VHH binders against Mitochondrial Rho GTPase 3 (MIRO3). Designs and how they scored, part 27

Target 1, 175 residues: Mitochondrial Rho GTPase 3 (MIRO3), of Arabidopsis thaliana (Mouse-ear cress) (q9ma88r425to599)
Amino acid sequence: RKVVQCFVFGPKNAGKSALLNQFIGRSYDDDSNNNNGSTDEHYAVNMVKEPGVISDTDKTLVLKEVRIKDDGFMLSKEALAACDVAIFIYDSSDEYSWNRAVDMLAEVATIAKDSGYVFPCLMVAAKTDLDPFPVAIQESTRVTQDIGIDAPIPISSKLGDVSNLFRKILTAAEN
Below, E stands for the ipSAE of ESMFold2; O stands for the ipSAE of OpenDDE; V2 stands for 0.75 times the mean of E and O plus 0.25 times the DockQ between their complexes.

## First folded at step 22 (VHH; framework vhh_7qbe_3)

Design f5 (from w5 with A95V; at its last read DockQ between E and O 0.76; V2 from the best seeds 0.74)
Fold by ESMFold2, look of step 22:
Structure f5 (fold): chain B 175 residues (1-175), chain A 120 residues (1-120)
Amino acid sequence: as target 1 above (175 residues)
Amino acid sequence: QLQLVESGGGLVQAGGSLRLSCTASERTYAMGWFRQGPGKEREFVARISFYGGSTYYADSVKGRFTISRDNAKNTLYLQMNSLKSEDTAVYYCAVSQSLYYSQPSDYDSWGKGTRVTVSS
């Protein structure tokens, strides 16, 4: 309950490494990164604080970048046992990135359901500083509504956007 | 509302090839092929993700069958090569409108089927 494992999926160059690097380098007050950003498996660990709350509700959030095997996504069902929340990051300026992220979402969700694992799945639109690919808003809105998931969470280089994503991840893990 | 029309079934000699098509009346997401042979339960053949980036096949057809889709035409395909007599079945196209697409219960819409008969 005090440690949330978030698996990070998405195609190459979607922004997964940038997100993990931002998370590792983020400190509230004098907090330091728990992971020090040195792992070969691309894990990132940090504390997430809720502003204005008088309690010790701080949570440890672990972001794990998921490796893609030689022919694409071939995640074992055993690996999913530790997942509390899955996010699927795509480059909002790249239609192929969107297509691949949606296919990954469907594959992971199906494997999880068949294996008896229950965790929420979120879409994350990265690189919103760039122009979106043609019809990006229409396509993402239609697809997410049709399959019954929340609209993609946008992130950019603004500090508030990144912190807001981490809080949304923790909220999803509670519900 | 959603309608699925299969085509391409027929008689073919063992070792031959056949291509099945399934055209949907509107945009679809995950899709799959199932079949029911004589005296057998309906079984999974192949499935394909929303944009076609992920495919999965039953062991009995791996390397011989290829699933593909053309989203501009709302059409699903099954290329069947090196056909065997045990491939004789009614083949069904199916669509899932949810996120899930592995089990028959995940699929919301089914075609009426197209018969494939493989003769020796």
Scores: ipSAE 0.657, ipTM 0.849, lowest interface PAE 1.0, mean pLDDT 81
Fold by OpenDDE, last read:
Structure f5 (fold): chain B 175 residues (1-175), chain A 120 residues (1-120)
Amino acid sequence: as target 1 above (175 residues)
Amino acid sequence: QLQLVESGGGLVQAGGSLRLSCTASERTYAMGWFRQGPGKEREFVARISFYGGSTYYADSVKGRFTISRDNAKNTLYLQMNSLKSEDTAVYYCAVSQSLYYSQPSDYDSWGKGTRVTVSS
């Protein structure tokens, strides 16, 4: 497929909006600054170039931010049908952010399965320019191993360190 | 081997309250409560995510039951308020060691159950 749809999940202030902005070449802006209370889903579209590959094989990646209210998952089953890969982004310096992201992962995966949808799920550790929360590495390693997913992908939108994430997203979607 | 021990069941009058507990012998991820009434099949009651941020309830218990957990104690709770005769059942604690935790088949480990009897 030439177009890959990636659903972006994560708690508030996890860096979802910043990631989307960076993906389309906008200046860095933290999610905390963009909280307009809008329930509208945000999306970003761009092409991802493969190293050493001709340009005509480039893939279009769509990042779709999914807003989940704190009062529960109102995720449409139908909406998940379009998901090729899901990422769960969290603030690596905030334990609550990690906890919430893991809970979201389980919930989304469960809903997807019950709806007959299967897609790869990736954890994304954002804001790595900050100090990690205590026991972050141990906890993230243990949890991801136990539940059978890859270790979190570290990124920093502030530092512009996100290039590897997009490639990994595309790779995951192909498997 | 993971062991689950339920407690807190008993006889209670309609409209009354009861709190169930389930203690796990080790760390667990997603957990849930199920129940089986007389002559009925086992049915879903409530589930809770690993860190407790996500909860889901059967329609029949929404607004009356609250599921919670204390990971430091490896304990799952079910606060049951406004109990009805229809709530009479053996209540089972269950654990899922995977991402999935909605269907009974998603749960790998089960307690022996605790009996709740609601009298009219």
Scores: ipSAE 0.838, ipTM 0.933, lowest interface PAE 0.5, mean pLDDT 91
ESMFold2 (binder alone), look of step 22: mean pLDDT 81; pTM 0.830
OpenDDE, look of step 22: ipSAE 0.796; ipTM 0.913
ESMFold2, fold request of step 23: ipSAE 0.626, 0.647, 0.650; ipTM 0.831, 0.836, 0.845
ESMFold2 (binder alone), fold request of step 23: mean pLDDT 82, 82, 81; pTM 0.842, 0.840, 0.841
OpenDDE, fold request of step 23: ipSAE 0.823, 0.819, 0.830; ipTM 0.926, 0.923, 0.929
ESMFold2, last read: ipSAE 0.593, 0.631, 0.635; ipTM 0.807, 0.832, 0.831
ESMFold2 (binder alone), last read: mean pLDDT 82, 82, 82; pTM 0.838, 0.842, 0.844
OpenDDE, last read: ipSAE 0.834, 0.827; ipTM 0.931, 0.928

